# VHH binders against q9y6x5: the designs that were tried, part 35

Target 1, 379 residues: q9y6x5
Amino acid sequence: LPPKLLLVSFDGFRADYLKNYEFPHLQNFIKEGVLVEHVKNVFITKTFPNHYSIVTGLYEESHGIVANSMYDAVTKKHFSDSNDKDPFWWNEAVPIWVTNQLQENRSSAAAMWPGTDVPIHDTISSYFMNYNSSVSFEERLNNITMWLNNSNPPVTFATLYWEEPDASGHKYGPEDKENMSRVLKKIDDLIGDLVQRLKMLGLWENLNVIITSDHGMTQCSQDRLINLDSCIDHSYYTLIDLSPVAAILPKINRTEVYNKLKNCSPHMNVYLKEDIPNRFYYQHNDRIQPIILVADEGWTIVLNESSQKLGDHGYDNSLPSMHPFLAAHGPAFHKGYKHSTINIVDIYPMMCHILGLKPHPNNGTFGHTKCLLVDQWCI

## First folded at step 1 (VHH)

Design d4 (framework vhh_8h5u_2)
Fold by ESMFold2-Fast, scan of step 1:
Structure d4 (fold): chain B 379 residues (1-379), chain A 122 residues (1-122)
Amino acid sequence: as target 1 above (379 residues)
Amino acid sequence: EVQVVESGGGLVQPGGSLRLSCAASGRIFSDYSYAMGWYRQAPGNQHERVAIISSGGTTNYPDSVKGRFTISRDNAKNTGYLQMNSLKSEDTAVYYCAADLYGESWTPYDYWGQGTQVTVSS
């Protein structure tokens, strides 16, 4: 039978949560598998961009999902939660489920992973659920495990997405140990349920399972606000995205807008598009606006309003607080191996290798992940 | 200032009906599209999502309320509504309204109200 892979994301699972809380079910998973302690994600450290980077192996400027809110000046289209199903936004890359379905007689299955309910290059996941946050983890798991038993054609790639601990990270902040302990215990219990369900169905021994996340979380405060209305009048620009990375489309001379913003706050960097640091790989895409504002860690950009968020992400991807982890188990992976760091774009070529797929050109480096795999040798 | 304010809570008998309103105010809600949702929390329980509605009117409900509750919105007034029919004692909870704008589409909402009490008892 062909190799099978289940990719699971717990949104906003900051890597150092593993050191500050106990995860007995996840620890049992890792004991017979592998752990990558830090995954360096792509900039902007947001949900849609990083989930698409995991499944394409591309930086945001290359795959085109450059933020959770985007504007295309040529077509006048806007990307948001009400406009996220237009293939226009997703067609700058080929995600792994599309490659899986097109290269061989194989099926893909998806429970809520970003993009899986959109036809991309005229191909939609063979089995999928339309996004609905009200659907329980158990229902998502039941559908995925049912679909993984389909043999004609076989489901070889499956994805499962869960909104926690990101939701609670925003609400309580990562420093709220009491509330975060409760949330993280529930996630560990869900991991236990996942493993037990796979064992009961006879899938566990022959299935490769990756548990990862898209980003971390940092503590925010009412004492760390940047009021954009104190910097510039709202009539001078259109705001495409707000915080912690603001995307500014000038209505007047770009240089005049830039000069009004540049020295407004010591806790915010202001970049003309061509001056965005090369290390971000966040410049070469028409959806990246002419001026980008980047708040310092823990600072929130506001419009003469207070922020309800006690935790946030989107910050500089060099920050350890923005980094998730990766754990994996299955016939492709070593047992009891711990690795320090990989790049989030490295996950895609590794998954292609496990599934026997030819990867599309990508920004990942297979050598970074080969030490995790039983059929490879560390150099 | 940004505010999300619930109203319409109260005491009803089993089988009764109640309509909750949620008013979103602040510059961001006039300038941006946003989703609205209703959550509830009974004493000793966690928050449960009850209904969600996108800016374009797409709705989602859990099985526990599907067919009994209806979410709607008036975009001109920046107001969301939850029509609750055939109420049961297990629907007793504090009901919270939440609003999510152009930020994080795949996570729960950026702005929360303070809650309104719904009590279903004979």
Scores: ipSAE 0.000, ipTM 0.221, lowest interface PAE 18.0, mean pLDDT 88

Design d40 (framework vhh_8h5u_2)
Fold by ESMFold2-Fast, scan of step 1:
Structure d40 (fold): chain B 379 residues (1-379), chain A 122 residues (1-122)
Amino acid sequence: as target 1 above (379 residues)
Amino acid sequence: EVQVVESGGGLVQPGGSLRLSCAASGRIFSDYSYAMGWYRQAPGNQHERVAIISSGGTTNYPDSVKGRFTISRDNAKNTGYLQMNSLKSEDTAVYYCARDYESGIYTEFDYWGQGTQVTVSS
């Protein structure tokens, strides 16, 4: 039987939630598996970019999904829809489900993971669901487990995506203990349902399961707003993305727009594209705009308005509040092992190793994840 | 403050039509960073996205309403619309308008308006 892997993402699951709330089902999962306490994600710390980095092992400038809202200066195309089916946006990289299907004539299955309902390099997941947020976790799980048991060629790689706790993190903010406690308990119960279903179907002992997330969440406030309209008239630029990283396409001279913005707020850094810090790996792509504004943690960029968001993400990837975690269980993984930190791009080469796939060139380092795996030597 | 107000709901017979409107304050519907969506919730059911439109005019619909519902926006008036034709009893729900900065990734927790009731009689 070839090795099998189920990759599960709970969107916006900040690593520090594990220390501040009780997760009995997740703790039982970790007890007989591994925990990586912090995963350093890629910049910008947004949903589509980081989900695509998990499955490609590439920085955003390399895989081309550089934001949740994008403009490509060469083709003049706009991306601002989670259901955008144009393969153009996704074709700068090869995600693991494509590699899985092409190298070994295996099948892949997907329940809502970003990009899985798009043909990428003329290849779509063998089994997939078109994105629909109203579809229950239970229905997504039922489809994934059915496909894991009843497919030829066999499904060896499966993905499952869930929108919480991100949606509630935005609405309530991560510091709202009452509401976040309720939401996180519900997620822990879903993890319990996942484990119980896999055990009931005889999948649990031979399936590798990774539970992770794309980013964290930080507290925002009506007292921490940056009003762009106080510094520059909207007629001077096209706004491609707003907050907390604003992507500015000038309608006049770039230097003039930069000069209007550079002293706009003490809580925002303004970069010409070539001056974006090298540590972000966020420069070498036509979809990165000529001027990028980066708000300080907890600050929201607005256009002469208030913001209804009490939590947000997208901030500097060095911030612990932006970091998710990774937990895993299965025959490939040690039992009861804790690891401090990996890079989110390291997940891809690790998953390729587990599945016996040759990875495409990537920015991950396999050595960073060796100590998690039973078939590897950790010095 | 940012405000979104839905209107245009009501009671109609099967096969009828309604046009919902979503009026917003500020520049909610004029920026590339914002998609606008219509979502609905029937009693006892989870929320579902009915339509979404990007700032550039790209639209998406679930199969349940495709060909019957049309979403549009007027960025100059900060107003969004949902034209609903050939209404069915299963379309009965409260309809919500949302400013969707991650374009349909979020659930019921990110609705901005109070909703408008649509009832289709059997």
Scores: ipSAE 0.005, ipTM 0.412, lowest interface PAE 9.7, mean pLDDT 87

Design d41 (framework vhh_8h5u_2)
Fold by ESMFold2-Fast, scan of step 1:
Structure d41 (fold): chain B 379 residues (1-379), chain A 123 residues (1-123)
Amino acid sequence: as target 1 above (379 residues)
Amino acid sequence: EVQVVESGGGLVQPGGSLRLSCAASGRIFSDYSYAMGWYRQAPGNQHERVAIISSGGTTNYPDSVKGRFTISRDNAKNTGYLQMNSLKSEDTAVYYCAASDFYGTEYRPYDYWGQGTQVTVSS
């Protein structure tokens, strides 16, 4: 039987939630599997960029999904939520489901992971669901498990995406313990449902399951706003992305725009593209704009209006509040092992190893995940 | 069950202004967790994106309206707005409001569409 892997993402699941709330189902999963306490995601700490980094093993500058809103200076194309199905935006990398389908006679299945409803290098997941937020977790799970059990060629790689706790994290903020407790309990119950369903269908013993997330969440406030309109008139630039990382395309001399922005707020850093810190790996792509503004944790950049977000993400990837976790269970993984930290780009080469795939060149380091795997020596 | 309703369309002279409103109702829009967009369709054309705004206020515009149109939202009211300035005859179209839940962050505002509101720019 070829090895099988199900990759599950709960969007915006901050690693620290595991220490502040009870997760009986997730803890049972971890007891017989592995836990990575912090996953250092890529910058910008946003949904589309980090979901694509998980499945490509590449930094955003390399895979081309550099933000949730983008402008490509070479082609003059604009990326927004409504344009996410244009293959142009996704074609700078080869995600694992494409690799899985092209190296051997294998199938991939997807329930709404970003990019899986787009043909990438003329290859789309063998089975997929078009994105629709109204589709329940149960329906997504029903489709994935049906495809894992009833496909020829066999589905060996499957993905499952769920929007919570990100949506509630934005609405309530991560410090709202009453509302977040309710949301996180529901997620733990969904994890219980997932495990029970896989056991009932006879999939559990032979399936590798990874539960992870793309980023964390930090508390925001009406008292922590940066009004960009007080810094610079909109006639001097085109705004490509706003908060907490603003992407600025100057309409006048770049240095003049930079000088108007540089000293506007003590709560944001202003970078010319070539001065973006090397540690971000956020420089070498035409979709990264000439000037980037990076707000300090918990600060929101606005255009002469209030922000009603009580939580947000996108901040510096060194911040623990931006980190998700990774839990895994299955024949490839040790039982009861805890690891401190990996990089989010390390997940891709680990998954390729589990599936017996040759990884495309990537920014991950297989050595960082060796201790999680039964067939690898780790000291 | 989810409904999106536009208002504020009408007849305006070239160079004039209009403000469109979009009210989202239904169980999924109580949570500030939806993206909203404005699209327009002139006879014989496909829908053209006019403006998109995320739940957090990030905006995006095509070059044809950039600097003239401003999208905004009131999350407490589940209401979005399109302020249209310096209107041209080429802006004549039926304007549709679209809304969608997050894909984690601001995905697919076209999942829920209103019935449209007519904007006519004519002397």
Scores: ipSAE 0.005, ipTM 0.266, lowest interface PAE 11.5, mean pLDDT 87

Design d42 (framework vhh_8h5u_2)
Fold by ESMFold2-Fast, scan of step 1:
Structure d42 (fold): chain B 379 residues (1-379), chain A 122 residues (1-122)
Amino acid sequence: as target 1 above (379 residues)
Amino acid sequence: EVQVVESGGGLVQPGGSLRLSCAASGRIFSDYSYAMGWYRQAPGNQHERVAIISSGGTTNYPDSVKGRFTISRDNAKNTGYLQMNSLKSEDTAVYYCAAVDWGSEYTYHDYWGQGTQVTVSS
């Protein structure tokens, strides 16, 4: 039987939520599977960039989705919000659903994963849903399970994306235990629904399931604002992205803009593109702007007004608050194994191995995930 | 405090047209950090994004309205618009204007209006 894999993402699921809240359904899933306690994501720690890194195994500078809001200096195109359907933005990499369909006589299915409603290198998942935030988790699950069970060629790779707990993390902040408890309990119930549906349909024992996320969440405050208007006048630059990583396109000499910004706040770092720290792997792409501002954890960059966000992400990827987790269950995975840390780019070569696909060149290291797998010897 | 207010809703026959307006307070639409979106909610459903426009003019539409609806903004007047043509009974909903932080996550909207009712019926 060909191996099958369902990749599930709950957006903004900070790793330490697992230690601070009760997840009976997720804990039952982990008990008979594997848990990676921390996944070190890529910089910037934003939704579109990290979701694309999961399925390509590439740093953002390599796959081209460098932010949720982007400007390409060569083509003069703008990307804004999570719903841009121009293939131009996605074509710098080959995601796993494309590879799955091109290397083998196999199908891919997608329920809302970023990029799956866009033809990439003239290839789109055989079964997919156009992105619509109003579509329930149940409807997404119903479609995915129908496609996993009733497709020819067989669906061997499927994705399912859900917007929580990210939306509530932004609204309430991760330190609001009352509201976050309610939201996270709802997510645990959805995980229970997922497992029950797969068991009822006879899929559970033969399907590999990965539950992960793209980033965490940190607490923000009206007491931790950086007013960019106090640093520099709007006439000097075009703002491509604001917070917590500001992408600045100068309208005057770059050095003059940099000099106005560089000492404006003790709570942000200001980088010329060539001076961005190598550890971020965030430099070599035309969509990375000439000047990047990086706010310290919990600080929000604003334009002479307050921010309504009580939680945010996008910060330095070395911060534990920015890290998600990974849990997995299925015939490819050990049972009851706990691992401390992997890099988010390591997920792609692991998934290629499970599916029997030849990975495209990538930044992941298969050795980092081999201890999770039954067909590998961990040393 | 930021306020967004919709206007222009009403009753129209199938095949008709309406133009919705969204007026915002403060620097919202003159601020490069905010996109302007239109969302709708029919009875029994959650919000559906109908259109979004960045400060630079990049637009996005779901297939259900593409070619029929056009979003635009006037940053100097701090106002957004949704031109709705060839209206169908399925377009009946309360329409909401939202100011969306640029690069915001899919479902997080910083500011919502109170909504304006659009009814397509003969």
Scores: ipSAE 0.000, ipTM 0.235, lowest interface PAE 14.0, mean pLDDT 87

Design d43 (framework vhh_8h5u_2)
Fold by OpenDDE, second read of step 2:
Structure d43 (fold): chain B 379 residues (1-379), chain A 122 residues (1-122)
Amino acid sequence: as target 1 above (379 residues)
Amino acid sequence: EVQVVESGGGLVQPGGSLRLSCAASGFTFSRNDYYMGWYRQAPGNQHERVAIITRGGSTNYPDSVKGRFTISRDNAKNTGYLQMNSLKSEDTAVYYCAADYGTEFYSPYDYWGQGTQVTVSS
């Protein structure tokens, strides 16, 4: 029988939450599987880009989902959370569920994972849920496990997505111990529910499960604001994406806009597109705007409005606060093994290996995950 | 090891009765976070929830079986039951037992075991 893999994402689960909070269910999951303590995600450290990187193995410049909010100057199309279903945005890459779905005697399933309710390359998972934030984790879990258990052809790859602890991280800030403890407790309980559900259905021993996240969360403050209006008139540019990485589309000469912004704050780096640091792998895409602003950790770019967020993400992907974790369990994985770090793009070739899929060209390194896998030599 | 086994199905004449059993191992139906339900699927039809019992012991039935079916559970035996009386031909289906987390969602295909066949025919 072909191997099966369930990929689960808890949005905004900062890696060091594992050190600072208690997770009995997750720890049990880890104890019987593997843990990568820190996953270096892709720049920018936002939800849509990173989730797509996980399932494509590509940097944002390559898969084309370069932000949660995008603008294409050629087609004049907009991408946002409320407008994400146009295949135009997704078709620059082939996500793993499509690859899997196109194989004989296999099918894919998805519960709310970004992009899964969109036909990509004219292919959509055989089983999927349209994104709806109001749908409970339980309902998502029930559907995904049902499909894993009863589908023909069998579901061999499935995704499950949940919006917490990201939403709460934004609301309370990651340093709010009281509120975040409550939130993270709920997350751990959901993991418990997941494990229990799989055991009840007889899936636990044979199903590979990856629990991961797209990004972390950093503490923000009203005392750390960068007001663009103090530096440049808003009529001189269009804001395509905002804080902590703002995408600027100039309405006047780019150089003039740049010059007005470059010294706006000591806590913000301003880059012309061609000058974006190579380490970000965030340059070679037309959807990246001519100027980007990158706020320092914990700083918020604002207009003449106060930020209501006490936590945020999207910052430099080298920051530990932006890093998620990865835990995994199943026949493909060791038991009781902990690994320090991998790149988020490394997950894709690993998943392809587990599923016996030929990976599309990607930026991941399979060698980085060999130590996690029972059939590989640890380098 | 977690296992759920449905039993008690069979051939019965219209107006007859059957009692289905759902034996569970590896978990307990009496957990506060679980509801227990029975589902059925007839050929060509979707799954239908025919009974549910809540954590507090409250029961609910669709109009199609209300007054005829009774769901119960024996915590000591960790077994769920479905008493089916006044059976009709339209009750012919495979019956499945399921546990629920206690939310409002019930998947039409959310069953554990292989099910048990109930056939009502003269």
Scores: ipSAE 0.000, ipTM 0.210, lowest interface PAE 18.1, mean pLDDT 92
Fold by ESMFold2-Fast, scan of step 1:
Structure d43 (fold): chain B 379 residues (1-379), chain A 122 residues (1-122)
Amino acid sequence: as target 1 above (379 residues)
Amino acid sequence: EVQVVESGGGLVQPGGSLRLSCAASGFTFSRNDYYMGWYRQAPGNQHERVAIITRGGSTNYPDSVKGRFTISRDNAKNTGYLQMNSLKSEDTAVYYCAADYGTEFYSPYDYWGQGTQVTVSS
């Protein structure tokens, strides 16, 4: 029977949460599996970009989902979380579920992972749920396990996405120990439910399961606001994305807009597109706007209003607060092994190896993840 | 002060209609990428999302209310609306208006109203 893989994402699960809170179910999962303590995500450290990097192994400039809000000047199309189903936005890469369906006679299944309800290169996940945040974790899990057990061709790759702890991280901030403790305990209970469901259905011993996340979370404050309206009139530009990375499309001369912005705040870096630091791998795509503003950690860019967000992400990917973790269990993985760091783009070639798929060209390095795998030599 | 205030709740018979209003003050929808949404909570039930609308007018509804409820907003008045048709007894709840800044669909809403009671009974 072909190998099977379930990829689970808990949105906004900062790696450091593992050290500061109790996770009995996750710790049992890790004890008999592997843990990568930090995953170095891609810039910008936002949900759609990083979820697509996990399943393509590509930097954002290469896969084309460069933000949660995008504008393409050539086609004049707009992308947002409520207008994300146009294949145009997703077609610059081939995600693993498409590869899985096309290289082998296999099916893919998806419960809410970004992009899985969109036909990409004329291929949509064999089984999927249209995105709806009101659908419970239990319903998502019920569908995934049904599809894993009852599909022909067999489902060999499945994804499951959950919005927490990101939603609560934004609302309360990651430093609110009381509220974050309650949220993270609920997530640990969901992990317990997942493991018990897989055991009950006889899937646990033969299924590879990866639990990861797209980014972390940092504390914000009303005392750390950057008012963009104080530096430039909104008539001079179109705002494509705001905070903490602002994407500016000038309506007048680009240099004039840049000059109005470059000294706006000591807590914000202003880049012409060609001057964006190479280490971000965030330059070579038409969807990246002519001027990009990057707020310092914990600072929020606003338009003459207050912000009630106590936590946010999207900041510099070198920041440990932006890093998620990766835990995995199954026949492909060692038991009781801890690894310090991998890049988020390394997950894709590792998953291709587990599934026996030929990866599309990607920015990941298989060597970085080989020590996690039982069929690899690691010294 | 930044706030949202609900109005329009009340008692209606099954099959009836109500329109809820949500007035926002202290911020402007016409220049900002604000989400506006409606949530409800009935005694003993989990809090649930009923509808959302973005600054650009894109809407989303759960299956339980799709086809019966319509969310809209008037950006010039900074006011959102929830038109509720074909009301059922299970629609009985306190309805909350919420607004959030940004484009991130999964983010919690920053500004919440105090709620307005809707009771569907005969």
Scores: ipSAE 0.000, ipTM 0.227, lowest interface PAE 16.0, mean pLDDT 87

